VHH binders against Short-chain dehydrogenase TIC 32, chloroplastic (TIC32). Designs and how they scored, part 3

Target 1, 322 residues: Short-chain dehydrogenase TIC 32, chloroplastic (TIC32), of Arabidopsis thaliana (Mouse-ear cress) (a2rvm0)
Amino acid sequence: MWFFGSKGASGFSSRSTAEEVTHGVDGTGLTAIVTGASSGIGVETARVLSLRGVHVVMAVRNTDSGAKVKEDIVKQVPGAKLDVMELDLSSMQSVRKFASEYKSTGLPLNLLINNAGIMACPFMLSKDNIELQFATNHLGHFLLTKLLLDTMKSTSRESKREGRIVNLSSEAHRFSYPEGVRFDKINDKSSYSSMRAYGQSKLCNVLHANELTKQLKEDGVNITANSLHPGAIMTNLGRYFNPYLAVAVGAVAKYILKSVPQGAATTCYVALNPQVAGVSGEYFQDSNIAKPLPLVKDTELAKKVWDFSTKLTDSQSGESSS
Key: E = the ipSAE of ESMFold2; O = the ipSAE of OpenDDE; V2 = 0.75 times the mean of E and O plus 0.25 times the DockQ between their complexes.

## First folded at step 1 (VHH)

Design b10 (framework vhh_5c3l_4)
Fold by ESMFold2-Fast, scan of step 1:
Structure b10 (fold): chain B 322 residues (1-322), chain A 123 residues (1-123)
Amino acid sequence: as target 1 above (322 residues)
Amino acid sequence: QVQLQESGGGLVQPGGSLRLSCAASGFTFSDYAMSWVRQAPGKGLEVVSDISTSGGSTTYADSVKGRFTISRDNAKNTLYLQMNSLKPEDTAVYYCARDYEDSWGYTEDFDYRGPGTQVTVSS
């Protein structure tokens, strides 16, 4: 038990909550986008950012669910500034519409939290005919980041505040396919593994943050990009067991798995904590810099993922006038 | 026990119309976003359309946008797909799907699908 509570260099551990890792931080004047903000750790991320004075735009697939979550957060955090906007990351058209609508609001953008994800689904194709986990977890966020980067650059310049891009990855990035990224086999149903495809999408999120870091440093812009693993969260685990077994497992799980407040901690730490100022191209776990799979330090692979993702996301723009 | 049952498929001529229905039971239908997904011969599953819990928000695949309309009746626990201007390329088994509840605190996917209904568009 105490083993899992050990503090790292940041002063925080796997048991630290999002409120604890942001305690005393004033986020007033910052504007954030949180994808997947209507469920799980996205809800807690939006709540804690708003609690610290951040204006949070909740980018959600289901706006009815988003509106209810917003209402609940406002009841808990009087004066919270929250907006709900529709975003389906599995649709490049939806991502483009979201970016266009966001820019039309005139809102600045300081924090882009690429939080949403899907895990271990059967082989499915997105609305753009791309394997659903790769499309949703990586390509949608890649396109969103690309389309909003100029807004983040303008905001960092005008506000003199560091912008931060936060890519949610997973420890599953270590369990991608043997090749790492299967550029030629993304849509190969015959060799598809739901867990390896998940790992591949999350590996690409680490590589994306690393390539972003390189490009942002070359451009001399005050924006950082980092990736993280939020930890294994105990949400809905009990549904896989009968009621009596679920109670017994739940009593033990609290010592092994993270609660939702603990699951949002690393994201809120990377997004808001002053200890992360100037830090870019790092992988975080338990609110501390951690060692990712060594493959993510391959700059040529990171550039290849960038080029591949650019090609897949640019094809829709070319077709807009046809 | 969660159950989803599709109906309304069949054989139609190109340019024709079909209305698919999905009867839901074993859960509070109004608490879940719903989707229609399809599988054409020799291909993987494709997401066709999504609808929010109240029906206030809908999305469509580019291949069906302007031709298909998703809707729901929460009082009847029923999901619908109105398919107009059908093309041979729309030939597929169509599945009703319930959105995945967040089991890890941040993941989304379809946790249940019905057995499917065959739609064949042919002359």
Scores: ipSAE 0.012, ipTM 0.340, lowest interface PAE 8.1, mean pLDDT 85

Design b11 (framework vhh_5c3l_4)
Fold by ESMFold2-Fast, scan of step 1:
Structure b11 (fold): chain B 322 residues (1-322), chain A 125 residues (1-125)
Amino acid sequence: as target 1 above (322 residues)
Amino acid sequence: QVQLQESGGGLVQPGGSLRLSCAASGFTFSSYDMSWVRQAPGKGLEVVSDISGSGYSTTYADSVKGRFTISRDNAKNTLYLQMNSLKPEDTAVYYCAKGTEYSLWSGESYTMDVRGPGTQVTVSS
């Protein structure tokens, strides 16, 4: 007699879906950006937010795929307010162009959902010559958040609505390098580990939300920042197994791995549920506050990640000054 | 089956130009982002440039910006890289790569799903 997915303080569990954790919530009048909204849990996040009346801007690498997803959501949610805009988080140029174009629309911004992520096996460098997982999962979102923060502050002040920044992390944040964050060795191919690099990028997303919380409180603005683990999602796992093992794993996966609706639940809970009002600097799992790696409470480390990320994303970095 | 085949590499002097081509088959070419990635001797894979499925959006690595131009012909299922003002540092094997939508835990994947066998570019005097 044991339970899988027992409910926590929120009343929700690992089994809860994005629709369930937002049931009865009115998001009308809110505008959200969801990065990586054309694939995986980003699609379900965009769908459920729009179902609750949120105007969702889908920030996607492939705008053709994004337009198709938007069309599919509108068929399921008549009257949904969805826009598709191009964002390549592995390119600082793309992030700056996106922020400029977003501001030019005049849209408010209440919810910034830093959802996009990659999990790469080989060592690769971004267009800005930075290790690809760190560049895409952390630096791109760091720069995006920095460039749009003034829009969020203006929106919060004018609408009298709390702004929310949601950073997707992972349980993999516990499995970073022994140093935690390798400031001097981000691009060191000889000591690169794909899993540790992924963990490092996700650890930085938790530290970013924590430092952001500190700065937002010092500024006295009505904006929160939180991080979360969405759960292990059962989307492409089967291709790694032979047919017999795929059947066996599929039977077990139903109880261990989350479906896409379950995988989007924690994100939608943190972004939209009234229970999260005023909550900032917390790590969420299964739509509940959870205990992250203790290292994320190191305020000096969070500040070092902030300063390092600022230096790497500074305007004109790597360009010749004339 | 998905197939990518690069061509157009060779030996060129500094300041010269080369045009790389990638013939794609086995998938709906216009539905996928495409990239050029390179690997210099003893180095990791570097993303040089990528292009959206429609061809409207392009990005470039700082090391090649202003010198290289990525383009695609969706009617011919072909990806191109025009390389101008070549430098010794551009010496590498160049790979055509199909974009990926891998999202096991979260979001959109920007990593390569499949790459071709590559074409050697050598810039030397």
Scores: ipSAE 0.011, ipTM 0.367, lowest interface PAE 8.9, mean pLDDT 85

Design b2 (framework vhh_5c3l_4; at its last look DockQ between E and O 0.17; V2 from the best seeds 0.00; counts 0 for: pae E 12.3 > 2, grease 29.5 > 24.2, SAP .684 > .668, placed apart)
Fold by ESMFold2, look of step 2:
Structure b2 (fold): chain B 322 residues (1-322), chain A 123 residues (1-123)
Amino acid sequence: as target 1 above (322 residues)
Amino acid sequence: QVQLQESGGGLVQPGGSLRLSCAASGFTFSDYYMSWVRQAPGKGLEVVSDISSGGSYTTYADSVKGRFTISRDNAKNTLYLQMNSLKPEDTAVYYCAKEGSTLWGYDTYFDYRGPGTQVTVSS
């Protein structure tokens, strides 16, 4: 049958779970931020990182939901060290507030897991007047990473431990708009495609990790940046009109789609597994290095996206940056 | 309610052609990506082709590139699939799907509401 897992070079497959790919890894002394940690694979990512001894800061839009998830994780992992902090990635003001508050805690930062995202929504603008998928999936994480990078650099130097930035992308990055990234047309409602805009945002997440890799190597910094596709995860089995077909599709989908523990595996592998030490600028799938769209290797495009994102995040600084 | 009605399937010889249609109602057709998805006997779902809301952007599965053409008529709320040079491995039930996702969460799914149309390619 289709999509049955074969082990890759890592020794793991599409069926491997986050616990399996981190078995035996001691994360004690590491601190991580996981965005979107109150739902889906973000919850499992936070749970497994904490199971391995990592201090996890759950960056979530709804802190009441985050607190509930934290309590559930602590029941499963007694002694887990979790904090919940508010973060709305669609709001640059929220991102700046989160970063400022994080720095004020004095916490180190080893692992930045840029996990949160929205998929294929109708055309909407963020409060910063930017198309919502681009704003949430890419710009929010771009700004967050920029604001926390000095903390990550200090942590890496002082601890002598490799920092890791992990960008959640998607195979949908292959299905961006024909021009790749629509710099002048990000907000163009008349040509908006919900799936193409999703793919565009996820393409930018791969390009972001690749440009980070270049800059971090130039600076001689022991921080890696990688991107990944978590897989298609079984969370909602659709809106089928024909009830008999819906039952049939649901029954076979469990052999094609990943469970949540399987969906978090690649994220946890890239974040913690020693096999990934020193690996940067790569795209992962099924806990293995995978081949992304060739366009992500275009260093001029990666720089252009970086400069465009810098302009948008600087111009949204409001009155003045403090 | 979203309604999708596929038609145009049938029995055809290898090398033949068929044109599938999908009549859409219950939503603003011109706002959404549309897809053709197929399920061959004993296999899972395969996305055959996608088309953007305005019709300018299309994708195709490798197995059908150069043989199939997706199109849409937003004035008639109709999605089409022109299938040429048909092969026995194209035998499947073909479904018309409206793309969508939740505003929150990390999901991938296809939204389709019809029984599909059977395409059989045999001697």
Scores: ipSAE 0.000, ipTM 0.174, lowest interface PAE 12.3, mean pLDDT 83
Fold by ESMFold2-Fast, scan of step 1:
Structure b2 (fold): chain B 322 residues (1-322), chain A 123 residues (1-123)
Amino acid sequence: as target 1 above (322 residues)
Amino acid sequence: QVQLQESGGGLVQPGGSLRLSCAASGFTFSDYYMSWVRQAPGKGLEVVSDISSGGSYTTYADSVKGRFTISRDNAKNTLYLQMNSLKPEDTAVYYCAKEGSTLWGYDTYFDYRGPGTQVTVSS
């Protein structure tokens, strides 16, 4: 946008913090899962949700770092309800185990925040032999959502409270491959671009939320699904830049990049703010509905991404593959 | 300064066994998830196996499940990979990798990996 700090229709802007966009909101009685809750904006998301009375399950790969983060949040928010559970989104086996263990707790599920992500890595294959950014950012969350959807449906029905699924995307969804989604070339190392692969995974997260919205409306359930861009945040950004570029960017970054509290704002807004009640299939930026890449309005493409993701997560070698 | 040094690679016949070791220094080894990653000739990096900070949880790529065992000795700051029933398809450079974190809090991208050790399975 042209004007720094200008407020949108929500009353919030790129400068708004997670605490500000949830001020006065009572989340008591809600239970949330936040993936990637042990670092970056995931920590702040977990903290602010717990500050508003939400019982937060922190789904993290490293449970020791998760336990330390939980301890730090409890010091800041006495009485916070936080649990740490192991989840490796790059492993379909780990996702299945997590979903099974979550259901075994008997906990309800009101908010599913598909927050975790990796960005701009070299070409790598997951344990399931799928390009790591697509596998982690999209397929892991797709499978997690699918496996926990029945729990969310039962929770919404019993509690009479709206369930919300929040998919973290990125402005990088505009900078996917020229084809948009490369169904037949996901694992093609020779034409791999780390930034385009990242964009592709984030484009799929928008398309997933849009197809999920269609199916939830057809099922007549009180659950919404939305996607968002959290903004460019300062945490760990420097490691992706060469030393010369890092110095140049650093000189300006504090004026254009978001702090961690600002970076968690759009996620917390979509997850918890009453203004978002009944809103589904929308892309958010700076705690406001924003215009995504027009391609995400292609319902046939969204269904194709859904079918492709279903096929990859329901492989014929299922018991021995994930 | 984070340092990871692999050892134990070499030439082995199909059906043979090798044990890889990784000596870690410059960080609190017992706080981090650790992984073995490999790169076969002309291929990309593949995550082979990983192990939780305390050693209680392990995962494996489907291609190595039942044949490879990952373990760690936190007192010695050492990561191991026991490789049994080796196949020609296991030929690769094997890297020890320390978990990383990203802008969105996911810690699967590796912050650091060692120089690697060559494993060649050939008759």
Scores: ipSAE 0.300, ipTM 0.673, lowest interface PAE 4.5, mean pLDDT 87
Fold by OpenDDE, look of step 2:
Structure b2 (fold): chain B 322 residues (1-322), chain A 123 residues (1-123)
Amino acid sequence: as target 1 above (322 residues)
Amino acid sequence: QVQLQESGGGLVQPGGSLRLSCAASGFTFSDYYMSWVRQAPGKGLEVVSDISSGGSYTTYADSVKGRFTISRDNAKNTLYLQMNSLKPEDTAVYYCAKEGSTLWGYDTYFDYRGPGTQVTVSS
């Protein structure tokens, strides 16, 4: 779809902006958490959600950076309601602290935008001694979602409004390790690939959303969970135009690269657009439902990822799985 | 400065064998996946095989599986490709490539590769 900028079934395309896909939407009364709201598409997501009247809690690693972004957004969007709270997704302790603090505010939670992430870094262990990409991109969000899910359920029931969980994944989920998820070698440095590890973490984001969908349906709650590919965002792309890379990507890169507003479009579409109402367990691209890797439809794998993630998060806290 | 230099290519008859080598310098060789890629005349770049940083994990294109073996010696900063049972279809320029990153929906890119070595399989 993104190759030609054509409009999909939603009426939107790879060139649609976050404002365009949320045009006419009234988010007044909604509260959202946006992880990674201090940079990139997270900023744009926070801005556009605010523009539509959503109360946005910016979950950021650096609160000073978050505060600056908040200030900028408020200048652009008069009357915007934004809060900045500290969240380091690479630390389960930080995630737990954030969740606790958020709950203490008494704020409702309608939208959970799991947006933050790192990409293709060298092998590194998190504060919890877990491969950093897996820890940050998946486990942090997994734990965050788990801890806030009751708040979301309560909010949905009380407000009689649909809750939405949005996991930012990537097309890179297709390029995980051949095994899909290497449960037994998450921390294996000798077999580590920065890109495949990234793919693995993003694969888990999709599987997480799918398993959530199953559980939410079983629980009979009015909350959806979806994953998405935001697109290739216009960033420092100097390396992509390297002579050695040009052969592989140069010919098509200019057609698929998105601006930040375009990069945030699918997120905002899934988060706020009424066309997505009732839709759960889907993978989105260019503000349209897309086909993910067939592997993500493996319910056994999704369950295994869930159980594995549960075990890892429980072991860190010393808590028993409920 | 990253340097990759392939060697070992040449002309071989069908069914023959070649062993390619790639000398790497200018980066921590043992920290990166390495790959062999090839480009045949009129065709695009094809990933032939890759190997994990420590050498414990390898992958192969279906077209070469069972015939080619990738290996590495991190102490020598060298990547190898043993090519057995060569076929005319294997004729290409073979490149040693350093792992790059993802392109948000695209397959692996390589941020550096050598000048290549010609492999020609012909009777």
Scores: ipSAE 0.036, ipTM 0.403, lowest interface PAE 3.9, mean pLDDT 88
ESMFold2 (binder alone), look of step 2: mean pLDDT 81; pTM 0.831

Design b3 (framework vhh_5c3l_4)
Fold by ESMFold2-Fast, scan of step 1:
Structure b3 (fold): chain B 322 residues (1-322), chain A 124 residues (1-124)
Amino acid sequence: as target 1 above (322 residues)
Amino acid sequence: QVQLQESGGGLVQPGGSLRLSCAASGFTFSNYWMSWVRQAPGKGLEVVSDISSGGGSTTYADSVKGRFTISRDNAKNTLYLQMNSLKPEDTAVYYCARGEYYDFWSGSTYFDYRGPGTQVTVSS
């Protein structure tokens, strides 16, 4: 279809697969962490990065599922370098334990792919008493990135290779609450909307990448941070929708939704493609730079999200020693 | 603290029936989708069946469709799996699992918690 899958400036489109956008790219010598690597586009992201020679650490909630996915990838990609480590992004204790254990391995870190997410759940609080979508999609990744940033800086310096941080967002970032981010009402059950809370968490992931870009440029380090929308993926669409709506959505899914290989494409493109070298603070869709919600360019909002996230994740003195 | 505890497993002959139960505590049971998942020796986890928070929607793996029935009693915080016409291939550890979370846009899913499991063995 000429109106479906039109190619952008990158030479890729909504129909491009993760293998296509990384074709001819040699990732040998790079090490990546992929969160949520045991399901959906996380599986395909881990597979394609490993196919291109990247050593992939699969950060997963369920290590039994992760071990099975690793086994299946190794069958498809003989010689793939894959490790499975437990990470529960809804628990700050789990995130700290993961970062500590990762550093103890002595592995370098070139690529941090903040892929995991949850959507449209009823109002629930994390183990840290924070609304679950905000806690899992944004705060867990914010803390993970903060704790591993020094490893990425040392890896970039020693290898002379650019580090890349990739935040999975969503087009749902456009459909947050009217104020954008409800700092004073994150835990307000009475005004909670599952879809708006999801949008809020994904808006925060774009704002995080933008503020991180500013700080990395000020520090003069060779690390980029970008956000992206992977596309609407063919999955179990009906699980969190009204049964009647689920049937209606399912009927059109094959015409508008991406396959899993197509869904992993933008992530793999941003993480690995040479065209993205030196690009930071951008929002990607269909393996191309795209226009996000204008609100994400509000530098005061990005700083406020950063400060709020720092306060919620800070387990020690808020002021670092000089 | 979140707890899920399965019961009702055991040894049964081919063609027989078993009913599994899962007692849930430490959370608002009626707010969560619940699943039964199983693992046969040397194989990965298979999602057998799931049920919506209110019980109005259910799904089944093709391997068990027409033989197994999932149900729940929100007043008792209990999940059930009625297993009929059991086959040797149904031999596995059966786990009760809380909440299948998914990211619609990325396709990533995971279970928040699962119980310790109950062994089902179908043999003569």
Scores: ipSAE 0.000, ipTM 0.223, lowest interface PAE 13.0, mean pLDDT 85

Design b4 (framework vhh_5c3l_4)
Fold by ESMFold2-Fast, scan of step 1:
Structure b4 (fold): chain B 322 residues (1-322), chain A 124 residues (1-124)
Amino acid sequence: as target 1 above (322 residues)
Amino acid sequence: QVQLQESGGGLVQPGGSLRLSCAASGFTFSSYAMSWVRQAPGKGLEVVSDISYSGDSTTYADSVKGRFTISRDNAKNTLYLQMNSLKPEDTAVYYCARDQSLWFGELSDAFDYRGPGTQVTVSS
């Protein structure tokens, strides 16, 4: 059938695993931060990067869960270099504390993997009074990237190695609100859609990587920024879905949904594979360059998202009224 | 505003029983899987038990399996934990937690909402 994975230009497909797309790659001497590293594809991303010799800092909301995951990875990868640090991306104060503590370690930073996210929650505001999916998926990563960029620039100069920023997006970026990004209505509960808000946050992650690429090239720095869709990963359908939806999704899951090793593949490919050297401002799917929603090529929109995100992260209290 | 409020904790002797309740408001309770998590003094968080949105599926940590029972009443927006044959090692603050709403399985760092907790102390 047509939905069976075929290999693309990279030599990889939707069925490729994180180990396969990094086979033979030596990541020794690189240091990475992976957000959301204690669950799902974040665990597999941390494992495979450490398997390839990368020193991985697991940025997690729950450090006890993180410590257990670290223990499990060390059992599978003897000699793995892993650290666990607390990061709550829904709190700008937590992001600032994380960045400060990271810089205090004196660790270099070669790879920043903005992996964490939440999906399809009811309308909620973060501690900073911003809609929770936008705040967590986009603004937290935007601020984290901004605060650690100087460390990445220093690391790139001193090591003479390319730095890479990887933004996890989603095919859901195609299903944002009709306006694309609702700057004036981010906190509008009356018109909130959980799926549209998720799509909006993921659209912003693509736009962020594109604007970041422009600025990094203008600065003449050896750092790339790319976005990606990891694939739809199999979940415990009986836990989250009603019985009708669980049966319907389950019937097709084996043909469409990826395993966790397959779900981490595109992230590890973009972060570590030599084929991606010098590539910036691209959207990846199934370990290949893919076509995103055309709206993400709008440089004015990317700049508006950048300016809006800068204003929100600089003020810590959102937009001030006149 | 999402609110979870635990009750029913207290002091109990080894071998005794307690029933914890969690009152939920500010969201459609019947659409979410729910969990009980605990934290003993000086230790990390442990997921004790979880229950599907309908109540048809439950899981338990090995440490409590056969002794604890999780249940829910969707009409009353209430989650329960029946704790039998309590041991000193069950001493902890117990939190009611809401699992992330997840639609298409793009796995990421899950964001759970938790209540303020209720203290359970098991001592002779």
Scores: ipSAE 0.013, ipTM 0.329, lowest interface PAE 7.9, mean pLDDT 85

